# Ledger of designs, part 12: VHH binders against DNA primase DnaG (dnaG)

Target 1, 371 residues: DNA primase DnaG (dnaG), of Nanoarchaeum equitans (q74mb1)
Amino acid sequence: MAKFAPVQYKYIIKAEFEIDGIVDREDIIGAIFGQTEGLLGMELDLRELQKQGKLGRIEVEYKRVGNKTIGTITIPTSLKAVETSLIAAAIETVDRVGPAKARFRVKEIVDVRSSKREYIRNRAKELFVQLLSKTAPDIEELRRELEEAYYSKQLIEYGEEKLPAGPLVEKSDEIILVEGRADVVNLVKHGILNVLGMNGINIPKSVVELSKRKKVTLFIDGDRGGELVLRNLLAAGADIDYVAVAPPGREVEELTNKEILKALKSKIPLEQYIKNLRISINNDENKEKYKELLSKVFDTKKAIVFDEQFNIIDEKPLEEIDKLPSAYGIAIDKILDNETYAKIKGKYQLILALDSNVNAQERVITLKDIQ
Short names: E, the ipSAE of ESMFold2; O, the ipSAE of ESMFold2 at other seeds; V2, 0.75 times the mean of E and O plus 0.25 times the DockQ between their complexes.

## First folded at step 4 (VHH; framework vhh_lunsekimig_d3)

Design A3 (from L10c with L101T F104K; at its last look DockQ between E and O 0.73; V2 from the best seeds 0.00; counts 0 for: pae O 2.7 > 2)
Fold by ESMFold2 at other seeds, look of step 4:
Structure A3 (fold): chain B 371 residues (1-371), chain A 122 residues (1-122)
Amino acid sequence: as target 1 above (371 residues)
Amino acid sequence: EVQLVESGGGVVQPGGSLRLSCAASGFSFSSYYLYWYRQAAGIERELIASISRGGETNYVDSVKGRFTISRDNSENTMYLQMNSLRAEDTGLYYCAAKSYTYGKNPQLYEYWGQGTLVTVSS
């Protein structure tokens, strides 16, 4: 198993200061801790980070020039670039050392572990300017804005629709398909570079075409919304090979590295996922309600709309199906065909029918589904 | 009651020496930076010497080598030893103490004495 040094640093913050008075070294260090206390929240508290070994000793070099103290500080950190930049920005808010007025300015953030020092220096300065331009009081919001800005620059545009994508989408034989831009950013943040997002577009043609050339894993949220996305993709003719699902109640955009990797390793073939959905319907606590509603419309030549408690709201002959109000669901005494679906599309969340010849956007339950 | 009281001023001949004291009551000097200021007639008050919490000192050029600032935290007192006095040293000498409190409600504490008169005259 690999060994690591107990104290390894990724970045070094270098800052300059000018103090209008003669001060002790300990007060310079104390001002940095004291004036940043609580500013970045408990998780980025400098004293706590130093206890955890994530922040090194603050080194101070200074000289006296008249009645001024002028010098530099050096702060090693093992934190990531975003957190290091936040700490660097917070240090520039220090305006007193002891009783004396002071001015701190971050000169650079040096990447100890890579030849990418120039990139990080320029990027940190850009993010720092953005931080100073904002008056937002919420530190978590500031962190999210910095992370989004940093990782968004690694994305490319794919296809005529200019879809958000990781840089390896075109070169990879396999892609991971996600719903939106935030999902793409999160996967790229965690090193998944062959990812393509749909950016809220109702099934882009570029996605359908790409799915016919490459192996596609659809990575969906852990709620029922992901199932709707899959159904729409299949209706549009997309060739989906695997499905990966976020943990129950979790969204792809919010997953940790461990959760992403586990979900992708646990992907299953599309046909198995569909089979599992049908088994889940059979175990649905509302199965008897579906049977009762279908039985009530059977051989009546009518349609019935119902609420979330499965109480009937309205009832009309099939010829007047377009005159029924929008509701939670509708049950119809016929096979769902294109003509009928055109009249009810978008008005209901659940459709109960004798059978279906249509790949509807809504959930459709038929007699064979409730066998 | 928080206050600073200077003492030790008086009339002295050129080339002579005086030792000024500044005693604090109601607070401890140990947390404060301490200062001596001088005000000659018709001139603005000027900083002439300072001493940090840890004993680090600084002087203006006109007194460097002749004046020595010191502090005794156990006696809650600061001193200014003035040697080789010149007519130009005549003035009112003020003691000041400054401290800054960090945290949710940051506060600068700044206290001044009333001054002690030093007259250098032949």
Scores: ipSAE 0.470, ipTM 0.840, lowest interface PAE 2.5, mean pLDDT 83
Fold by ESMFold2, look of step 4:
Structure A3 (fold): chain B 371 residues (1-371), chain A 122 residues (1-122)
Amino acid sequence: as target 1 above (371 residues)
Amino acid sequence: EVQLVESGGGVVQPGGSLRLSCAASGFSFSSYYLYWYRQAAGIERELIASISRGGETNYVDSVKGRFTISRDNSENTMYLQMNSLRAEDTGLYYCAAKSYTYGKNPQLYEYWGQGTLVTVSS
């Protein structure tokens, strides 16, 4: 007799049932398929999953106890933990077998390959509560919530600031540094475990210290916010070795696996990235207008506000900078510091200054940026 | 138009036998679970026997071993063979047929007969 390779299932759903009447075995199986039809969408439809071989044969064992039918079902699945948990929760909604009232309860989800059974069992119970507390959540959104919850539990806290981190951040000689928790979750979800997040524009001391001991790749969004993060890190004295950039207009937290891997493979040395930023400014069609405005304020001790056509709207001495109106931009005869930025924050989209000690949320162009 | 009609009731002495029939018209028994219920005076109607679509049977303790439920789907008829009858078996005997459909609009189909009287008395 020839031996064949065993079928490779990942999980086994085990559920108990109690039925208020005597029913045929075929109707137990039929109720499971019939009452879950359409609940999880076509992608997780049990009938379709079985046709695809992703859901195994439903095994049913039962006995009669008085006027009741009591038993268990066993369903093997090759699906991931999240999808298996959704299917298990859907099975618990089965409330009728043939004409008889029924109750199904998932007893356990067994990890065929590893000892993950306690996590899945607890998580399935939590997901059942979530499902009942919402009227009609989008199934795709529910899947994302489950994935986030699962991968968030794999995160560790790093340093005194309790920074979000992947589990390998301490063990790895190389670190991927990202802006926030959502970025860390997304990278961990895609298998990047040596990742460390920061909390907004504040640069944690733990990040600066770590950057001096490990090789750091900063993975930033493809917009102006990513440039802000880099400037803050450099100002704080962090030792950044490489920069990886999300595709234009994309955030790290929203990238697909392919986009993450492509961006990380295409990382460039920090010095090259800074050089590229300076080249981009030099190719700006408004470069001469920036020079003109900065030259006009240079050595005058004043600030000038201007519109989108670079027409001067108003100007005042630097000590009256807070009296200037909001506008498209402002040019100042000063190194932008925290005191000055506090007076102009949020009033302009573009700041032209002699230099900057501040990571402004607005675009800042300095004399050395334009030569 | 849908109808269940019981027959075969009557008066019988203790220890005697009766065979009840339940005939369906307007629908097919083949997709239905079938039931016999009994109602004595002043008492709630109680389920006494059931038979599944596949022929699996169940009985309440008071009739087990004495009553036999059966079905003949080709004749659209269900039977209850009642042996060793007792005074407490006296009552109206009702036939019921139940089926449940799954889908977007799940629905329980449930049909009842009008009953046939069984009297166990000297």
Scores: ipSAE 0.481, ipTM 0.846, lowest interface PAE 2.6, mean pLDDT 83
Fold by ESMFold2-Fast, scan of step 5:
Structure A3 (fold): chain B 371 residues (1-371), chain A 122 residues (1-122)
Amino acid sequence: as target 1 above (371 residues)
Amino acid sequence: EVQLVESGGGVVQPGGSLRLSCAASGFSFSSYYLYWYRQAAGIERELIASISRGGETNYVDSVKGRFTISRDNSENTMYLQMNSLRAEDTGLYYCAAKSYTYGKNPQLYEYWGQGTLVTVSS
């Protein structure tokens, strides 16, 4: 909550007093100035500081109770914390007001700017969230491009392939490996400086070599493509230690700070990830149907297209694979290679093949996965 | 909150046209295969049209040439344009979005709409 405070003052000293006599406001103020004179040196003389505007007007609230005067004083100051504290302590040494005995005790020193700083931080966060919520899609894309341009200045080029990397990739003992440049930018933006991108799904030689010298966490999207990137890395001889996965349906390049940190904290050892993947495939209620379709296409030189119930819709020789309609899935009697994949990319949700040497975006299940 | 909401259903005379829309919130269509299913009274829900991530379309024979499925990833919406409607096209129309992930349960990434009613009657 915001407190009332003069703009020019940094602190407010609040002290209580009890005086064994009938005194007026002017007597109290005079005693404070007079009895503190010289205690802190010429530079911190209260009367002089007030003349310079560094101390505000001393406000006095008091009540007379019999022959006593009891109340509070409030002193605004533009001085630093140390000087303000010294002045507050000096005020406690005031032991007389005119002929009367007095006691002063500081109750608190209020930092008048602490609530303003808190308000600014909270309001800035709120306005930022509002800006994100009100931006049009085109404006959000422009904002992303501006952020990329700004944070890309922190990127370095790594290796012969000039891969996008954070500035600490060589210095760090641990590397976060991601698929592309946009992923690198997002992680660098959120303070992950030991990140290396693969410039797409191609496995660069520099990545394989670095993986043998560093502790590597592969950080992949929450979609099907990330699983196949891992398989290609392992086939290329990369030494991967951990796997971290973005939330379902989300890409690393769009993750918030909380999502990035949660995913990295939840990273699992490679061996456990592979084991979990095998359990998932083995528990797939359609495993026997995958086996049946693969067995049916085996040694036929054909491709079979099927619906979500695994009913065959159409079949054609592999030479005419591009003539098959789009559907739920396709089973092919060959190793899925780049040439074949180019003909079927984006047409099916599931690809069943004898083997695969391609990082497909679709789920690819091979004979090795189901045996 | 992840959801699909169908709209555009209604009553139409034989030979008429309707355009169904399916709007997604809480996720992007760009990574999903998109489908339209139809369920008539007393008949099992059937797939009638699909569109791949790359825009390739597929239809059951009964609607081929009459229905057109399309997607607009920028508006996070898919459509089913239905022309030359017949009494047999009457039913609840459901949109679905599917993406396979390697999480412990892949079925969690299959989303369905609530259904929109299409009635073709004279």
Scores: ipSAE 0.000, ipTM 0.104, lowest interface PAE 18.8, mean pLDDT 78
ESMFold2 (binder alone), look of step 4: mean pLDDT 82; pTM 0.802
ESMFold2, look of step 6: ipSAE 0.479; ipTM 0.835
ESMFold2 (binder alone), look of step 6: mean pLDDT 82; pTM 0.802
ESMFold2 at other seeds, look of step 6: ipSAE 0.458; ipTM 0.829

Design A4 (from L10c with L101T F104W; at its last look DockQ between E and O 0.28; V2 from the best seeds 0.00; counts 0 for: pae E 3.6 > 2, grease 26.5 > 24.2, SAP .695 > .668)
Fold by ESMFold2 at other seeds, look of step 4:
Structure A4 (fold): chain B 371 residues (1-371), chain A 122 residues (1-122)
Amino acid sequence: as target 1 above (371 residues)
Amino acid sequence: EVQLVESGGGVVQPGGSLRLSCAASGFSFSSYYLYWYRQAAGIERELIASISRGGETNYVDSVKGRFTISRDNSENTMYLQMNSLRAEDTGLYYCAAKSYTYGWNPQLYEYWGQGTLVTVSS
């Protein structure tokens, strides 16, 4: 490690920041390096400049105000005014520190050997930089588009429905079933070639037929929507052998290679997954309230909307279900089908029904789930 | 297998204490900011406590002085010590872990537990 070489700094960049969260000092510094990497080319790469001694230690002062971190940074440089101005402008593009959103604004660039004239010159250069185009090339998006186009060409069409599939779906004795094309592309990108997508809300006939001939692992998103896909598959008569689940709040289409392999390795038999689901509902403190609401609507040809305390807000015949207000939940005296779901989609967080033929985005609880 | 699991919830008398735990598997907490959220019936989840990778903490006013968040990276676990509990503390408590990466595909990683119920009732 170099012991000592005095560095004659010419400028100090002073910037203010506001961060929507509590962050460590090191992450503020890391965001500056990370979000400017590659932005100004190799000659102005901040990590390399610091290694060369042309960029000094970044000093950070901040205060905590509620859930926000507010403060200033100072960055000494030995670079010329124009390069210093470019770095200062790049720092203003930093919009995230760790998991928190952030805004940076350069307050001034100070000449360390300053006279009044030098300060004025640096300020004028700063204004000049503000006139430059700040449109970064969208290189990362272009790379993604090229990768998607390449891997999409590796997909085949399966069945009469022309479902998106990996090239080995017909040859393999085991298949991985996913919800849509984007999921198929992501799995193929990561080397999983025995994958089949359903690409729709309704369950394709080809999927049901295939499930009776091959071992099927259903790979679903880590939210309630993924669990509903399973229910619809079972209602259609599909023979699902295993279930794999993406991390909570994660979609299969966005998983990394490690996450995909881990989820597939941790698949469980369908029977065990269903048992776990029933146990979860049986231990739910609201189970009796679901049962009471379903029993009140049963054989009435009505729908009942209720609040988070499970108090009934309104009640109407099923023919007028679209006239019910938005609320926490709705209970209906019907099997949830596509027609009914179209009328209530997005209005409720919880749907209680006699049964379901729909892969709804909301949580659906049916009579069989409660028993 | 990336998973967050809360535990330690239950029924407690007003003025009592509970200690919640959140255990992670499949990843190391060391790179993550950790959070406790609370959801009372009929209300959206609210952030009540946070702890940075380096151990710096923050609390919402309603729990400041009564709740203490802590983390143990070696056990891959974080805790919420809840003292002087009140009826309004009743709710479903979630842990969350968040991290952001830069580079070719910048991404916010966000993991959530399933929640553990805390009921404060006499």
Scores: ipSAE 0.356, ipTM 0.794, lowest interface PAE 3.4, mean pLDDT 82
Fold by ESMFold2, look of step 4:
Structure A4 (fold): chain B 371 residues (1-371), chain A 122 residues (1-122)
Amino acid sequence: as target 1 above (371 residues)
Amino acid sequence: EVQLVESGGGVVQPGGSLRLSCAASGFSFSSYYLYWYRQAAGIERELIASISRGGETNYVDSVKGRFTISRDNSENTMYLQMNSLRAEDTGLYYCAAKSYTYGWNPQLYEYWGQGTLVTVSS
């Protein structure tokens, strides 16, 4: 039986103010509209939002204390939490009411229709404080930073490595594995809570252990960096069941809800993804250089190391392969087996071999892979 | 030309009264908050009374109950009625008018008078 505004309001901004002088009520309201004009762009202009019914009537209560005016304002809004927090931050930039200096501070943002009012109120205040310390020049950048801060607080830490994770990672039988913290934040933002990030660590032991107990879908960016991540996981012994790939040229951390759902719906079994990688080598700009290097090493019983321009740096008999320097790549005249891989692991980014019976962390290209 | 001109100062005995006036030319008081300041010898200028655009008033404790600020927007004039004057009230009295415009490039407009001397002595 509470008094409701005519429109469906979701949040109420409550702010306190202190004004160094005696001012009229209409100047308090005028300062809020006047000093926020143009700060948040046309979509979040307070006067326009009020005209559209998305911002309610601003209520002001105050008293005189000496030569000061002290009070509170209440602003109902039907906007989302992020936009409401941006408006609240803009109100704190109000530093004058009439000719008097003023200080505004948001006390709380209350959720009108949620049993989660305490959570939203505390969370919005935390995000608001972060905005006070930023110098971002673009409202879209500010919106993104606020969202990142908000959803980062919903993450849990998983394992000894303190990996970023969604809150359902332990309870779910299926896990979505992503490269980093920003990817986890974006998936949680869109309601995907069984997500685990690697947070820039090589392949964490906790990920390998978890992959043996649960079904894992690896969700990778739409560029060649995703190949390296998968190879590293396989070399560490992780049990990956499916691969989902972001659209070409897109990163998981930037995907919309529609793009996330489409990519996860279109996940493919690991074996099929590996097959697709071999097919895509035929389109590689450097295919002929791989072919040339493999032909140079073929039937020589040697290994050749080369730089990023595919110039040969050094070569030695296969028996001395451990004596070769680290370089961009190595070509070997043999099948890559576990013994040989142990001697060259971590020294190269690219391995060219006659064939392979190991899943190396580095990119491996074999005679079967090229024409 | 934009100016504030005070008048009404003079010499008065303790316990006496004076009425100060501040007249504006070149602009209208109606959009301005108005103020009286006092400066005694060797002391920094102090705010003693203020009146808002809507007529709400405030005073420092040392003059409360003895001084009354008022404004007459139709005459473009502000007043300070000073009663029960004390020797400590001796000083130069300034009027000020302040207005603030909001927007992308906010501006404070601030005008000051030259002052009118009030001397309270036996």
Scores: ipSAE 0.361, ipTM 0.796, lowest interface PAE 3.6, mean pLDDT 83
ESMFold2 (binder alone), look of step 4: mean pLDDT 82; pTM 0.804

Design A5 (from L10c with S50Q; at its last look DockQ between E and O 0.66; V2 from the best seeds 0.00; counts 0 for: pae O 3.4 > 2, grease 27.3 > 24.2, SAP .835 > .668)
Fold by ESMFold2 at other seeds, look of step 4:
Formats: C-alpha cells, sequence, structure tokens
Structure A5 (fold): chain B 371 residues (1-371), chain A 122 residues (1-122)
C-alpha cells in the first residue's frame, strides 16, 4: 500500500524462550497467538490487536543448540502500560511451540519514549501473578488497583518534614489541608492536586508557614475527631481560611468524587465554623449565663430571646416562636428539630436548646454542652 | 485408521548404506513434524534426526554427516538415508509424527511406527 495509518509504539515487550525441539519460526509466532487466545478477553486478543494496529510485527530471533531452540521475541505495542503488562505476562504462560515443550520469560518492557513508567510495569506483573493464583480474578478490579498505585505515585514531598502532597501545592494560590497521607492519596486520585497532608497529630512548621502565604481550606472527617486537629493548628498559629467537613460518619480518605466535591463546595469560613462548632464550652466565659437561660426556659414550653448582655428581650409560647423578634440569641424548651429551625433560621447568632437534631449554621448550645 | 509403517531395514556390513522409509496412511504429513528415533539393545530410545514442517533438519552428533532425513509430502513419506554405517548404529528404528492443536481443546497429536530393524555386522 502507498498509504498507511500512523503508528507510534509506546512499549516494546522483550521475552526469552527455550523450546525442547527444532521448530519453524511460523510456529513460534502461531503459538504466541494461539495460546494467549481467550486469556485476557476479546479486547486484549493479540490477533485483534494486531489487526487494529495496536500490536506491531512480532520479531523472532533464535539459534539451534543441540535439539533445542533458544531465542528472543520482540513485540511493539501502542497500548497503555497496564494492557501491555497484561499481554507480556500472558506470553509467559505459553508452554508449547508446535509439538515441543517451551518456556517463555519476559525479560523487559521498554518504554519507547520514557522510562518513568517503570513502576506501573512492575506492579502489573505482580498483580497478574495474583490473577493466575486466584480462581476468578476480576480484570476491572485489577485495572482499578493498578490505576490507584499510579495515582499514589503522583505525590510529592513538601518541606523539611517530607509531608505528603499533591503536585500543585506550591503553585496554587490556595491549598486543601488534610490530616494524613491516605487523605492526600484519595484527593489526588480524584483530581484535587493542591492538597497537603499533615503526617500525624503534630503540627509541622511547614504547614504553619504555608498557611500564612496561601488561602487554606482545612478538610476534616465527619466525626468529631477533627476538632483536635483544628485546635492544634490554631494554637500553632496557622492561618486557616475555610473548613470543609466530610459527610457524617465518613472519613476524607474514603470519600467518592461526588462527596469530595460537595464537601469542598460547602466549605464554611473559619469564624463561622468555630461559632457552630462546640470547640470548647469550658473556655466560654458565658457558660453560667447559658445555664441560667436554659434553666429559665426548661419545662415552660416557651422560648426566650436575649441580647448580647444576656438580658431577656421577649418570651412567647413555643407555638408562637416565629413571632419573636430577631436578637442575639434564643433559648427554647425543646429539642431543636428541622421544623423549629426553619422558623428561626437566620434570626439569631446563638441558639440554646435542650438538645439538637439539626446541623444549624448558627451556634447551638445544649444541656449536654453545659454539664 | 491412522498408521505409520517403516520399511527398508535389514542387515548390512560396516561402511554400508541403507535407506529407511516411513509412510503414513489416514492423515497428511504436511501438518506434522517428523522424527527418526533409534533403540539399541540395552539403551533408551533416542532421537537421532528430525525435520520440521518447513524442511529444517537437525541431527544428533553421532549421526551428523552420515544420515540424511528428508520428506516428500506429496507421497506422504519420510526417509532416512544412512551412510557409513557402524556397528553402534544397530537397533530398531522408529518414525514419529507430531503436531499440536491450539485452542480451547489443546491436544498433542503423536503417532509412532512399530519400528524397522537395522543390523550392522561384520
Amino acid sequence: as target 1 above (371 residues)
Amino acid sequence: EVQLVESGGGVVQPGGSLRLSCAASGFSFSSYYLYWYRQAAGIERELIAQISRGGETNYVDSVKGRFTISRDNSENTMYLQMNSLRAEDTGLYYCAAKSYLYGFNPQLYEYWGQGTLVTVSS
């Protein structure tokens, strides 16, 4: 033909073989195609891949040694590293050429343009051996595991403490700060590359320094363990701008793409988060005032609104709670539920209640908080 | 009804020549690798010559230069020309044909003759 499809090979598979007999070259090539048929499914069938131009011409070099045939094969491929590695491993299962017993061993997979992909190649061989050892390996699960290892390799080390980080942490105007390495890996895997981890509970100096130069969003787990991390950061002098929280009962390291994006979109300014978070009632000088107001409303079926000096401005039965004026705070003789919160949302900075079933944006203090 | 039949064996003096034939019936040699084996008294059967589907040949050192293997696919026959025969060449000579079927039911097809006796005596 005068014209050909463009072909650029990404990898070259090189394998050695030893055959217990004299065989024709055509039968060496035929055994490779014939004995790998069906091993990796139709999408990785070598004949189809060659027909599609994704595998190149198989080159065979050999010599006769006594009654044996010893040599090498070379197979160019334009496939990705994972698929190339699977094909290379499948070639090692070829155990007969014509009537003769044979042994094949992959010597190397050469990266035509770059050698930086060596990690994935070696890992794919390990996982393919695992496939051979299991009764029903899932090829899609293997692909996922290989891709996860690839994304974990994208991490860089930041600062003298060698903190786990995404590759864009230094270039970005803002960073997302997470507790540990597993959180960093999960965020990078899902495309968030301006992430920095703190490797443990101790606050690294590099984190404090970076927080003074960049906009920082602290992304914490949905349980209450994140409070200690935040407190330690603030005590160390870190400049945290926003807080994002994983869904209730979820950890950052286990979140899906949708959950990560939703949590980051819903981030709250630090000042507002601290007001909502009961970070320490024991440090609140007004703790006795909260107790007094809750005691006054307890078992009365009323709500009381008060000013910043904790003077009572107005009171009404709970059924008339929406008729109370806006003020600094409100104390109610019930559990704060969605129905009640809908009636008072945005009217007060502080809500005192018997208990709460609502994640309010305002600060909520309950009887449990002031015990 | 598949069989291999050797012929051409006999008694010959040292330095003499014999031509062995192996004829196949019930199948075609064209898809098969062909072999000559020899079994001397008290010795295991040994491969002495082979010829591939494409005509590539190989011999053990003890017969190299003296024996010539050939095939005629149109007559479904293989030959072994044995020259400069020696006493140690005495034995029962077997032909074999081997082929391997790949795929979901992989199978080695292997056929043997009953052998033809070659005696080299002074």
Scores: ipSAE 0.383, ipTM 0.800, lowest interface PAE 3.4, mean pLDDT 82
Fold by ESMFold2, look of step 4:
Structure A5 (fold): chain B 371 residues (1-371), chain A 122 residues (1-122)
Amino acid sequence: as target 1 above (371 residues)
Amino acid sequence: EVQLVESGGGVVQPGGSLRLSCAASGFSFSSYYLYWYRQAAGIERELIAQISRGGETNYVDSVKGRFTISRDNSENTMYLQMNSLRAEDTGLYYCAAKSYLYGFNPQLYEYWGQGTLVTVSS
């Protein structure tokens, strides 16, 4: 009646137990299923996994020692390391076999496929501690944390700045450049090993040097204006060949494998990205209002603050820019530099300037952007 | 009502034999681990024999080879065959049945009989 697909097991869980009484073999197996039911959610339910062929036959060996039953269990699984570690940790919570008190301890998880046995045992112990010390109400959060810890340890350090990188950065003639460590971890998790991260908004010298000898694709978040990161890279002398952009509303660090591959396949040459950025600004509903405000402030040596409807609230000479009230936006008859930005940081959502030499946290639109 | 009732106790000479029974009503033995305990005057009740749901048995050293525990699930009855009885076997013999319910409200179910007296004397 039932068909059982061929199964290739990846891991073997080996655990030992001590039971305060005599018990039947069937009840040892039954306690494992019964006391883990519902603990790890429906996806990792042991009965369901066995029905799907992802969990093998549980083998039990035991001996009586006085009034105790002492032995071992062996559980083959075709699941990945993370799921296997969760199941192993859950088995250690079994505290009864039939009417008898019991203690289970995972002795090891054997890696059938690779030589990374020690790492997997360490991750299993780490997850077990997390399960015992937390309510474990969200298994998906635990899965993400375990995966992040695993892949974070696989990164290498690149350059004098000790930048986070995938292991193939030096050997590959093409590099995917991302903003931060979390982006690198996510790309490595999905098999992209020629990835290099930066220290946020500060452009490392090692990135600039690498960009001059390798082809570089800059991979940026979908919600941020890519101009700030790209502008800083170009100002530092980096040689960027392509730009890839995460889907709207998504960050590189959170993308799925499908989204990463789609974005990288849809990369565009730097020159085309810059052109598209100019076109996007030209199609902004408020572009003419930006132009009007910049025109009003141009060659006046003044700054003008305005509301969300682009009505002027106040204006002052540039020397008194720190005395202007907070508002939706500010327009200045000046190149935005560090000194000026320090005086207006955090007071506005939008900054209109003749040009910009700073990496501002606010949206900055310059005269070059609207010409 | 749920109960366990022991029977078969009595007075016997050293070297003699006696067969105890424990009958259950109100529940089925098939889901239970079964036990015989003994209490001699002035000491605590001690486990002397046990039998699993599947028939696997274990005994304390003092009765091993002389006592045999068995179960008949169709009669809902457990037995203790006691051979080569000694004065030290004198006491009140209790049967017990234990089972554990897993799930949302995990519970240990245990039932005890009232005991049957065994006296080994000359």
Scores: ipSAE 0.380, ipTM 0.804, lowest interface PAE 3.1, mean pLDDT 83
ESMFold2 (binder alone), look of step 4: mean pLDDT 82; pTM 0.805

